# Miniprotein binders against q8lar0: the designs that were tried, part 1

No score or structure here was measured in a lab: all are predicted.

Target 1, 344 residues: q8lar0
Amino acid sequence: FNDGLLPNGDFELGPRHSDMKGTQVINITAIPNWELSGFVEYIPSGHKQGDMILVVPKGAFAVRLGNEASIKQKISVKKGSYYSITFSAARTCAQDERLNVSVAPHHAVMPIQTVYSSSGWDLYSWAFKAQSDYADIVIHNPGVEEDPACGPLIDGVAMRALFPPRPTNKNILKNGGFEEGPWVLPNISSGVLIPPNSIDDHSPLPGWMVESLKAVKYIDSDHFSVPQGRRAVELVAGKESAVAQVVRTIPGKTYVLSFSVGDASNACAGSMIVEAFAGKDTIKVPYESKGKGGFKRSSLRFVAVSSRTRVMFYSTFYAMRNDDFSSLCGPVIDDVKLLSARRP
Below, numbering starts at 1 at the first letter of every chain, in headers, positions and changes, except where a header shows other numbers.
ipSAE, averaged over its two directions, is called F for ESMFold2-Fast, E for ESMFold2 and O for OpenDDE. V2 adds 0.75 times the mean of E and O to 0.25 times the DockQ between the complexes of E and O.
[cut] marks letters that were taken out.

## First folded at step 2 (miniprotein)

Design e7
Fold by ESMFold2-Fast, scan of step 2:
Formats: sequence, structure tokens, C-alpha cells
Structure e7 (fold): chain B 344 residues (1-344), chain A 92 residues (1-92)
Amino acid sequence: as target 1 above (344 residues)
Amino acid sequence: SKVTIRIEITVPDPETAEKIAEELKEFIEWLAELLGLEVEIEVEVRGDTVIVTIKIKGDPEEVEYLVKLLEMWLEELAKKLGGRVEVEVERE
């Protein structure tokens, strides 16, 4: 498998007319490369269903999963390697909607929320470790609504091999530059949501935990202002969008945590404040954003008090983009380094 | 409302051209039924080129929706197949 869209991952190759009943797909293999289960609809972009207009994230078509419906594809992978799965999803019904993404034995249930973007859809990410030379990728709607057709739209299913970076003598943090992360859909300036994950889960952002209530946004340099390299993280929901990493430290030894704070050049303007933590030590970093890119560096010198130190970043900035007045936005963090310092 | 769409698709090989011709016909027939439109489709395959003439009759808003969706779909297919697509729309 190469990195990118799975075969027919954007659903532009659809079922034959004879395999359709309205928008419902009747034959379980009618959509090329996918095996279907339950009530599955093939949805054209802009389709009106009652009082709803269904938004298709990419191209002309997407798939909608009704009650307990699933789509599945078997992909060749390398046993022992880590992979991220990304997909676009949109909520279509009034109730909370969720998607269960799995590659046995790993799975995660993701709430599909409308708080991140004004477009009605977002890109979600999840990661797994391959247990064999193939992966059965399943996206399932666990919902049981009164309308059996009620469920999320899905589009642009992609996968990317992850190569988790290791600490170095010049940076004991892993993936401090955020260069290792999920696949980013080309020509779309939405970024990728990295949802909350536990310490035992495989992260789509290697080295980092998102243990907050809301996702952080993974951004690329083709569409956003990125302080270093090609990738960075945007903290979009104030204190509810946080990234953290636990590192091994020597009690009594002095360390310096340094990092870049900026804006994504996405019309997010205002007085931003990023708070950085190293255990109980903290620094507040103000940044005056004009929403047109740029960054500054900051640092925090501290003495470790334990053999493990939690490094964490969040923002107290709550704002919407000034170009749409509806999409949440915030400061960008990048180029995070933790180095041992000489004692005076 | 009545609209005539002429599509010319050039793809890498004749086998691909025949497959695209059938997929396009299935696509249009399904959407026409979904939108309550009357369609007449003529398909001509000449080597690696598919020539399709579609005559659509029905509600003006639904006709325009089908035209836009078709153009969007053909752009995506052209990118995937390494081909060229030309679309001409005549409104009556």
C-alpha cells in the first residue's frame, strides 16, 4: 500500500443503476473496492433529502452510513508497522452521530462534531499497529436512530505509514517538529483533526497525546503558515485543545523547553496566549496575531523534580476566523525542543 | 426545460473507453431517475475516445443540478484515468 487515498477511497466510482434503490445501495459489493453491510446510501453532492442538503467533502459522491451500517476494505500492510487512517465525515441528522473505526484488535469510537469548521465536515484521523500483513479497515456507524437511514457522511478515506521518531541528544522530545503525522488531503485547506487519545492508544501524531475534550488541528505548509518544516499543530479550542508528552528526566537536573508560537495565516487575528508546562513549571507566551502568518520563539528553564516530566501546551485564546466568522481557530505551536542545560 | 450535453472523453486505451462509456450511462440513468428527469443518451466509442450526447428534459433547477454534478464527476474521473474531458452544454 502506498500512502494516500485507498482504492476508491473517495467513492467516485459508484454502483450500477441496477444495484440502487433511490440512494440506497442494495448489493454489498456494488461500490468498487468496498464491502458493505447494513443500510448504506450513495450520495451525490448537494443532494436534498427532506429539509437537509447533504454536503459531500470531496468530488461528486460520498457514502452515508445508516443504523449499524459499515464499509470495509482489506489493505496490504507490513506487520509491526504503524499506520494512520484519515477520512472526511459530516453529521447529517439532528442527534449526536459517531463512527467506530477499527482494524482488529484496535478500534475507536469518534464523535462527529460540527464545532471545528463552518463547511459542515472535517477530516478525522486514527492510528493502529499492524498485527499481520493485511488490515481489514472497517468504518461502522454504531448508532440506532428512529430513522434507520440516519448517520454520518464519509468521504476521502486514506492511509499513511507512520515512522515514529526517536529522541536525540539534541531533543529528548519525540516528534517535536510535528513532521510525522496523518495524511493530509491535497488541495483542501481544512487541516486534519487529531481526536483525544489515551496513553495506551497509538497516536496519529506520534509522540503526542491529545487528552483534552476536543481535537487539535494538524496543518500543512501548502495551505497554512508553518513555523518550521512542513507540519505543525493549531490549538483551536482554547484549554480544550491540548497536546502533551511525558519524557524521562533526571531529578535535580536543569532543562530548557523551547518552542515556536505563531498563527496559521488563516485570518485568525487577536491577542493570543499559549501556556507551556513542564511538570508544575509554566510560562504564558503572548502573541499578537494579524492572521497572516509569522511566529516567535519562547523558552522555559526548569529543574526536574521527578524521573518523568509531563510537557503540555494549550491556549486561553477563544476565537473564530475573521474571514468566515464561524470556524474555530487559534495559535500554532511548532519546533518543540527539550534539552538538558548546564548548571551555572 | 430542455438541455443537450455533449461529452468527449479521451482515455489511455479502447478497453478503458468502453468501461467509461457504460459507467457514464449508468450514472446518468440513475441520477435522472433520482431527480425525476427524462433523459436520452447516445454513446459512441471510437478507439480511445468516448462521445456521449445527453438530452435532458425536466424541471429547470433539477436539470441544472444534474449538469453541475456531471461536470464535477467527470473532472474527478479524468484525473484518476489520466485522460481528457471536454463538455459542451446547449440550453433550449
Scores: ipSAE 0.573, ipTM 0.855, lowest interface PAE 1.6, mean pLDDT 85

## First folded at step 8 (miniprotein)

Design p6
Fold by OpenDDE base, fold request of step 11:
Structure p6 (fold): chain B 344 residues (1-344), chain A 92 residues (1-92)
Amino acid sequence: as target 1 above (344 residues)
Amino acid sequence: SKVTIRIEFTVPDPETAEKIAEQLKEMIEWLAELLGLEVEIEVEVRGDTVIVTIKIKGDPEEIEYLIKLLEMWLEEMAKKLGAKVEVEVERE
């Protein structure tokens, strides 16, 4: 598999006329490259359902998963390799909506209750380790609503092979620059959400785990201001957006954690504070954002007290973009380095 | 209102042309039904070129919506396939 959209991952190839009842797809194989289960709809962009207009983020069509509905695609992968799946999703119901993403034996539940973008569409990412040379990707709506048509819209399903970085002599943290991560769709400026993961799950951001209740945003330099390289992390939901990594340390040894704090040039203006943790040691880094990009460097010197030290970042406060007054945004962290300090 | 749409879609190979032709026909038929429009569709494949003529009758707003969808779809497919697309719309 080549990085990018899955075959018909944008759903621009649709069913035959005879396989449609209104927007409902009545044949499980009617959408090319996908196998359907349950109540699935093929939705044109701008479709009116009652007083609601269903908008598609890219292209002309998307799919909606109704009650206990799912879409499935088998893809060729390399056994033992890590992959990230990325897709766009929008809720259409007022109730708690969740999506289950699975590649056997891996499974994840993604809450989509929180809308991060004013458009109503967010990009979500999930990672798995291939157990064979084939993977069945399943996106499933486990919900049951009174209206069977009620459910999330799905579009732009993509995949990327991940190459987890190793610690080096220059940085004992893995992927401190966040240069390895999920697929960034071209021409999409929303960034990619990395949702909370369980400890045993593989992260679409290798080396880092989201240990908070909400997601962090993975941003690219084409659409955002990035302190270093082409990728960074935006802490979009205050203390509820936390990214962490556990590293091996030597008790009694002094280390220096250094990192960049800035804004993404996404109109996220205001006073921000990044809190960085190394075990029990912490530093608060204020940043005055004009929402037009920029960054500063900070560091935390600490003595390790354990053979394992947890490094964590979150934002003290919530923030919203000033252009739409709705989209969640926050400070950017990047170029995170952990090194042993020279003996005085 | 009555609108005639003429689409010329040129792809890199004839096999792709046949697939696109079929997809377009099915899509237009479905959308027309969904939108309550009357349509007459003529599809011709000439080598690597798909020629579609659509005659549409019905609500003007729905017709314009259909046109918009078609244009969006054609644009995306053209980019994906490295194809050339020309669309002509005649409004009566």
Scores: ipSAE 0.822, ipTM 0.949, lowest interface PAE 0.5, mean pLDDT 94
Fold by OpenDDE base, fold request of step 11:
Structure p6 (fold): chain B 344 residues (1-344), chain A 92 residues (1-92)
Amino acid sequence: as target 1 above (344 residues)
Amino acid sequence: SKVTIRIEFTVPDPETAEKIAEQLKEMIEWLAELLGLEVEIEVEVRGDTVIVTIKIKGDPEEIEYLIKLLEMWLEEMAKKLGAKVEVEVERE
C-alpha cells in the first residue's frame, strides 16, 4: 500500500440504489471496498436529520456508524512495518461518543467528545504494526443509543507508512522535528489529532507519546506556520495536551534541551506559556502570540539523574482562536533537540 | 419545478467510464428517491466519455440540493481520476 486514501476511503463510491433504504445501507458489501456490520448509513453532505444538518468535510458523501456498527477494509501491507491510520470524524449526537479503531490484535479507543474544530470535524490518527502482509482495518462504534442511527460520521480514511527515526549524535531525541507522522490530507486545514495513547501502543507520531487526557495536534506547513521543516506539534488543550519522550541519559551528565516555541498562524492570539520538562527540571517559556505565525528558541539545561529522562511539553493555559472563539488552539513546539553539554 | 441536467464526463479510459456511468446512475436514482424527486435518467457511454441526461421534477429546493451534490461529486471524481466534466443545467 502506498500513502494516501484507502481505496474508496473517501466513500465517494456508493451503494447501488437497491441496497439502500433511505440512508441506511442494507447490504454489507454495498459500499465498494468496504465490509459493513451493523447499522451503517451512507450520508450525503447537507443531509437533514431532524433539526440538524449533517455536513461532510470533503466530497459529497460520508458514512455514519450507528449502534455497534463498523466498517472494515482489508489492505495489503508489509509485515513488520508500522502504519498510521487517519480519518475524519464528527459527532452527530449530543452524547459522549467514541470510536474503536483496530488492526488485529491492536486496538485503540478514540474519544470524540472534545471538539477541537469549530466545524465539528476532526482528523484522528492511530498507528499499528503490521503482523502480516495484510491488515483488516476496522472502525467501530461501540456505543448503544436509543436511536440506532445515532453515531459518528466518518470520512477520508487514509494510511501512511511510518519510518520511526533513530537517535543520532546530533539529537538523542527521536523525531525531534516531528517530520515523521501521520498522513496529512491535502486541502484540509484542521491538522491531525494525535490522541492519548498507552505505552504499549505505537504512536502515530513516532518517538513521542501523548501522555494526557486530550490530544495534541499535528500541523503542516501548507496550512500553518511551522518553525522548522514541514511539520510541528500544536499544544491545543493546555495541560491536558502533553507530548513526551523518554530518552537514554547518563546520570551526572549535563544536557541541554532546546526547542522552538511559536504559534501556528491560526488566529490563536494571546499570551501563551509552554512548560518543558526534563525529568524533574522544568522551564516555563512565555510566548506572545499574534496568531500570525512566528517563533522563538528556548533551552533547558539540566543534569541527568537517571539512565532514563522523560522529556515532556504542554501548555499552561487553554486558548481559543480569536476568529471563531471556539476552536481549541495553543502554542507550537518544534525542532526539539537534546544534546550533552559541559557541566557548569 | 422541472430541471434538466446534462453531464459529460470524460475519463482516461473506457473501463473507468463504464464504472462511473454505473455509479452515477445508481447515485442519482438513490438520491432522487431519498429526496422525493421524480427522475428520468439516460446514460450513455461513448468510449471514454459518459453522457448523462437527467430530467427532474419536484420540490425546487430539493432539486437544487441534488444539483449541488452532483456537482460536488463530479468535481471530486474529476480531480481523482484526472477527468474532465461539463455540466449543463436547464431550469424550466
Scores: ipSAE 0.818, ipTM 0.948, lowest interface PAE 0.6, mean pLDDT 93
Fold by OpenDDE base, fold request of step 11:
Structure p6 (fold): chain B 344 residues (1-344), chain A 92 residues (1-92)
Amino acid sequence: as target 1 above (344 residues)
Amino acid sequence: SKVTIRIEFTVPDPETAEKIAEQLKEMIEWLAELLGLEVEIEVEVRGDTVIVTIKIKGDPEEIEYLIKLLEMWLEEMAKKLGAKVEVEVERE
């Protein structure tokens, strides 16, 4: 598999006319490359549902999953390799909508209750380890609503092979620059959400786990200000967006955790504070954002007390973009390094 | 209102042209039904080129919506397939 959209992952190839009843797809194989189950709708962008207009983020069409509905696609993968799945999703009805993503035996429940973008569409990512040379990707709506058509819109299903970076003598943290992560769609400027891991311990952001209740945002340099390289992490939901990594340390040895704090140039202006943790040691790093990009370096010196030290970052406060006053945003962290301190 | 749309879609190979022709026809028929529009569709595949003529009658707003969707789809498909698209719209 080549990185990018799955075959018909954007659903621009649709059903035959005879397979449609209104927007409902009545044949399980009617959408090319996908197998359908339950109440599935093929939705054109701008479709009116009562007073609601269903807008598709990219292209002309998307799929809506009703009660107990699912879409499935079999893809070729390499056994033992790690992959990230990325897709766009939007709520249409229920406040408590969630999606189940699975590649057997791995599965994740993604709550889509939190709206991160003012557009109503968010990009979600999930990772799995291929158990065979084939994977059945399933996106399922486990919800049951009074209206069977009620459910999330899905679009832009993509996949990327992940290559987890190894610790080096220059950094004992894995993927400290966040340069390895889920697929970033070239034409989407919203970033990619890394949701909390509830069931599986695989992260679409290799080396890092989201241990909070809400997601962090994976951002790219083409659309955002990134302190270093081409990727960074935006802490979009205050203390409820926490990214962490456990590293091996030597008890009694002094280490320095260094990192960049900035903003993503996404109109996220205001006073921000990043809290960084190394075990029990912590530092609060204030950052005054103008929402136009920029960053500063900070560091935390600490003595390891255990053979394992948990490094964690979150934002003290919630913030919203100043241009739409609705989209969640926050400080950016990047270029995270953990090294043993040189003896004076 | 009555609108005539002429589409010329050139793809890299004839097989792709046939697939696009089929998809386009089915899509237009479905959308027309969905939007309560009357449509007459003529589809022709000439080698690597799909030629579609659509005559649409009905609510002007719905017609414009269909046109917009069609243009959006064609643009996306053109990018995806490395195709060339020409669309002519005649409004009566």
Scores: ipSAE 0.820, ipTM 0.948, lowest interface PAE 0.6, mean pLDDT 93
Fold by ESMFold2, fold request of step 11:
Order: sequence, then C-alpha cells, then structure tokens
Structure p6 (fold): chain B 344 residues (1-344), chain A 92 residues (1-92)
Amino acid sequence: as target 1 above (344 residues)
Amino acid sequence: SKVTIRIEFTVPDPETAEKIAEQLKEMIEWLAELLGLEVEIEVEVRGDTVIVTIKIKGDPEEIEYLIKLLEMWLEEMAKKLGAKVEVEVERE
C-alpha cells in the first residue's frame, strides 16, 4: 500500500448507469474498488434533495451512507504495522449521525458533529494495527432512520503508514513535535480531527491519546501557522479537547516539560489559556491571540513521584472563529519536550 | 435550451482512454436521467484520445449544472492521469 487516497478513495469513478436508481446504488460492486451494503447513494456535488443542496468538499462526487450502509475495501498491508485512515465526512440530517470505522477486530464509533467547520465537512482520522497482510477497511453507518437515505456523506478516504517515533536522549516524549500523524488531504485546509480515543484504540497521533469528549485538530504549516516544524495540534474545545501521553520517569528525579503555545492564524482571537500537566503538577499559560499566528514558550519543572508520569494538555478557552462565528477554535500546542534536569 | 459539448481527453495510454470513454458515457447517461435532460452521446476513441460529443436538450439550469459537474470531473481526472483536456461548449 502506498500512502494517500485508497483506490477510488475520492469516488470519482462511479457506477454504471444500469446500477443506479436515481442516486441510489443498487449493485454491491457498482462503485469501483468498493463493496457496498445497505442503503448507499452516489451523490453529484450540488445535488438537491428536498430543500437541501449536497456539496462535496473536492471533486464531483461523494458517497452517502443511509440506513445500515457500509462501504468496504480490502487493502494489502504489512502485518504488525500501524496505519491511519483519513476521510472527509458531513452530516446531512438534523439528528445525531455517526460512523463506525473498522479494521477487525478494531473499530471506533465517531459522532459527526457540525461544530468544527462552517462548511459542515471535516476530516476525521483513526488508526489501527494490522493483524494480517490484508485489512478490510469498513466505514459503516449504524443508524436507522425513517428516511432510509438519511446518513453521512463520505469522501476522500485515504491511508498512511505510521512509524511511531521513539524517545531520544533529547526528548523522552514520543512525537513531541507532532510530526508523525494522519494523512492531510491536499487542498483541504480544515485540519484533521483526531477524535477521542477509547482505552483499546491505537492513536493516529503516535505517542498521544485524545482523552476528552471532543476531538483535537491536527494542523499543517501549509494552511496554518505552526510554532515549529510542519505540524501542530489545536485544542479546539476547551477542557473537552485534550491530549495526553504517559512517559517513563524515575521517582525523585527532576524533569522539565517545555512547550510552545500559539495560534493557528485562523481568526481565533482571544485571551487563551493552555493548562499543562505532569502528574499532579500543573501550569496555566496565558496567550493573547490576535488570530494571526505567533507563539511563546513555557515550561513546567517537576519532580517525578512515579515511574510513569502522565503529561496532558487542554485549554479553558472556548471560542468560535471570528470570520464565521460558528467553528470551534483554540490555542495551538507544539514542540513539546520532556528532559531530566538538575536544579540551577 | 439546446447545448452541444465537445470533450477531447488525451491520456497516457489507449487502455486508459477506453476506460475514461466508458466512464464518461455512463456518467452522462445517468446524470441526464437524474436531471430530466435529453442527451445524444457520440464517443470516439482514437488511440490515447477520447472524443465525446454531447447534444443536450432541456432546462437551462440543469444543463449548466451538468456542465459544471463534467468540468469538475475532467479537472480531477486530468490531474490524476497527467492528461490533457479540452472542452468546447456551444449554446443555442
């Protein structure tokens, strides 16, 4: 498997006319490279359904997963390796919608929420460890509605191999710069949501778990301001948006946790606060954001009381972008380092 | 309203040309039915080049929507395949 879109992952190769009834796809193999089940529609961008207009994020077509619908593709993978799946999704009904993404025996149920972007489309990511040389990648709508067509739109299904970075003599945190993470679709400037992890999940952000009620956003330097390198994390939902890593420490030894706090240059202005934790030790880092980028460094010195220390970040700042007044946004963290130190 | 569309799509190889020609034909027939448009489609494959001529009759708004979709799709295919595309539209 090569990193990027799955074969026909953007659904631009469509069914034969004879396999279509309106927008409904009536043959389980009609969409090239995909196996279908349940109520599945193939949607041209701008299609009208009632008083709704269905616009896709890129290209001409997307797939809509109605009642109990699934799309599946078998992909060659390397047994024992880690992968992340990225896909674009949008809710189409007023009621709660969710997707179950799986590669057996692993799965995650992801709520499709409208709070992360004004377009209604967001990029979602999920990771798995390959249990064999093949992965059956399934995206499933477990919902059942009176209108059988009711369900999320899906587009842009991609995958990449993850190579979890290891601790070094210069940083005992894994992936402190967030440079290893989910695939970012070209020409989509929304960032990639990393939804909350369950206890048994693998993270699309190696070393880090989203231990919160809402997602964090993985942002790239092509579309956002980042403090260092090419990637960073935006804490978009205050205390409901948190990342954590458990790291090996030596009880009695002094450590310094250092990190950058900034803004993504995405019109998220305000008096931001990031809270950093190392076990029971904490620091509140204020940052006055103009929504135009910039960052400052901060640090937390602590003495480890355990052989395992939980490092965590969240924000008490809740904001919507001042250019659309609807999309959640927040401070950026980046360049996170943990090193042992001696008192000066 | 009546519109004639001529598409020339040049791809790296003849096998790809045949596949694109079939995709275009099936897509246009489906969209025409979906949008309530009358279409006459002529498809010619000359080696690595696909030539599609579409004569469309119906609601002007739906014809423009079909044209937009075709242009979006052709743009994506051209990027993916390293192909050249030329679209000519004659409106009456």
Scores: ipSAE 0.795, ipTM 0.939, lowest interface PAE 0.7, mean pLDDT 88

Design p6
Fold by ESMFold2, fold request of step 11:
Structure p6 (fold): chain B 344 residues (1-344), chain A 92 residues (1-92)
Amino acid sequence: as target 1 above (344 residues)
Amino acid sequence: SKVTIRIEFTVPDPETAEKIAEQLKEMIEWLAELLGLEVEIEVEVRGDTVIVTIKIKGDPEEIEYLIKLLEMWLEEMAKKLGAKVEVEVERE
C-alpha cells in the first residue's frame, strides 16, 4: 500500500446508471473498489434531500451511509506494522450520528459532531496495527433511524503507514515535534481530528494519547501556521481537549520540559493560556493570539518523583474563530522536548 | 431552458479515453434522471481525446447545478490523469 487516498477513496468513480435507484446504490459492487452493505447512497455535492443540502469539501461526490450501512475495502498491508486511516465525514440528520471504523479485531466508534467547523465536514483519524498481510477496512453506520437513508456522509478515505518514533538522547519524549501522524488530505484545510481515546491502544499520533472529552486537531504547515517543522497540534476545546504522553524518568532527577505555544493563523484571536504538566508540576503560559500566526517558547523545570511521568497539555479556556463565531479553535503546541538537566 | 455543453477531454492513451467516455456518459444519464432533465448525449472518441456534446432541456436551476457538478468532476479527473480538459457552455 502506498500512502494516500485508498483506491477510489474520494468516490469520484461512481456506479453505472443501471445500478442506481435515485441516489440509492442497488448493487453491492457498484462503486468501484468498494464492497457495500445496508442502505448506501451515492450523493452529488449539493444534493437536496428534504430540508438538507450538503456541499462536499472536495470533488463532486460523496457516499452516505444510511441504516446499518457499511463500505469495505481490502488493502495490502505489512503484518505487524501500524497504519492510520483518515476520512472526511459530516452529519446529515440524526442527532447522534456515529461511524464505526474497524480493521478486525480493532475498532472505534466516532461521534460525528458539528462543533469543529462551520461547514459540518471534518477529517477524522484512527489507527490500527496490522494483524495479517491484508486489512479489511470497514466504515459502518451502526445507527437505525425511521428514515433508512439517514446517516453520515463520508468522503476522502486515506491511509498511511505510521513509524512510531523512539526516544533519543536529544529528546526523551516520543514524537515531540508531532511530525509523525495521520494523513492530511491535500486541498482540505480543516486539519485532522484525533478523537478521544477509545478502547483501542493505538494512536494516529504516535506517542501521544487524547485523554479528554473532545478531540485535538492535527494541523499542517501547508494550510496553517506551525511553530516548527510541518506539523503541530491545536487544542480546540479548552480543558476538554488534551494530549498526553507518559515517559520514563528517574526519580530524584531534574528535567526541563520545553515547548512552543502559538496560533494556527486560523482567525482564533483572543487571550489564551496553555497549561503544561509534568506529573504534579505545572506552568500556565499566556499567549495573546491575533489569529494570524506566531509563537513563543516556554519551559517547565521539575524533579521527577516517579519512574513514569505524565506530560500533558490543554488550553484553560474555550475559543471560537472570529470569522464564524461558532467553530471551536485554540492555541497550538509544537516542538515539545524533555531533557534531563543534571547528568550523573 | 436549453443549454449545450461541449467537453473535450484529452488523456494519455486511447484505452483511458474509452473508459472516461463511458464513465462520463453513465454519470450524465444518471444525473439527468435524478434532476428531471431531458438530455441528448453524443460521445465521440478520437484516439486519446473524448468529445462529449450534451444538449440539456429543463429547469434552469437544475441545469446550472449539473454544470457545476460536471466542472468539479472534470477538474478532479484532469488532476488524477494529467489530462487536458476544455468545457464550452452555450446557453440559449
Scores: ipSAE 0.772, ipTM 0.931, lowest interface PAE 0.7, mean pLDDT 88
Fold by ESMFold2, fold request of step 11:
Structure p6 (fold): chain B 344 residues (1-344), chain A 92 residues (1-92)
Amino acid sequence: as target 1 above (344 residues)
Amino acid sequence: SKVTIRIEFTVPDPETAEKIAEQLKEMIEWLAELLGLEVEIEVEVRGDTVIVTIKIKGDPEEIEYLIKLLEMWLEEMAKKLGAKVEVEVERE
């Protein structure tokens, strides 16, 4: 498997006219590379449905999953390896909508929320460990609505292999620079949501778990300002948006946790506070964000009290972008390091 | 309202040209039915080049929507395939 869009992952190759009834796809193999189940629509960008205009985030076409509908593709993978799926989704109905993403036996039910963008479209990510030499990737709408066509839109389905970095003598945290993470679609500038992982211990951000009620956002230097390298994490929902890693430490030994706090250059202006934790030790890092990028470094010196120390970050307050007044945003963390220190 | 669209889509190889020609024809016929437009389509594949001439009659707002959608799709196909695309629109 080569990293990037799945074959026909952006749905730009569509059905023959004879397989269409309006926008409904009536042949389960009519969309190249995909196997369909249930009520599935092939939607041109800008299509009107009642009072709604359905604009897609990439290209000209997307799919919509009605009641209990699914799309499936079989992909060759390497048994035992880790992968992250990225896809774009939007809610189209007034009631809550969800998607169940699976590669058996692993799955996650993801609510499709409207708080992260003004367009209604967000990139979502989910990770799995391959159990065989192939993966049946299924995206399923488990909902049942009065209107059988009611359900989320999906576009831009991609995948990449994950190679979890190991601790080094220069940094005992794994993936402290966030350089390993989900695939970022090149022409989409929204970042990638990493939702909370409630039951599966695999993460699209190796080494880090989202231990909160809401997602964190994975951002890239092509579309955002990042403090170092090509990737960073934006803490988008105050104390409900948190990322953590448990690291091996030696009780009684002194350590320094150092990190960057910054601004993604995404119009997220305000007085921010990032809270960093190492076990019970904590520091609050104020940062005046002007929405134009920039960063500062901070550190937390502590004495380990356990052989395992939980390192965690969240933002104290909610913020919204001041260019649309509707999208959650927040401070950026990056370049996270943990090393033992000399005695004072 | 009546519009004539001429599309010249040049791809790296002849097998891809034939595939794109079929996709484009099926897409235009489906979209014309969906939008309530009358369409006449002439498709010619010359080696690596697809030449499509579309004569469209109907509601001017739906015609402009179809044109925008075609432009989006052709741009995406050109990027994916390393292709050259030219679109000429004649409005009457």
Scores: ipSAE 0.793, ipTM 0.936, lowest interface PAE 0.7, mean pLDDT 88

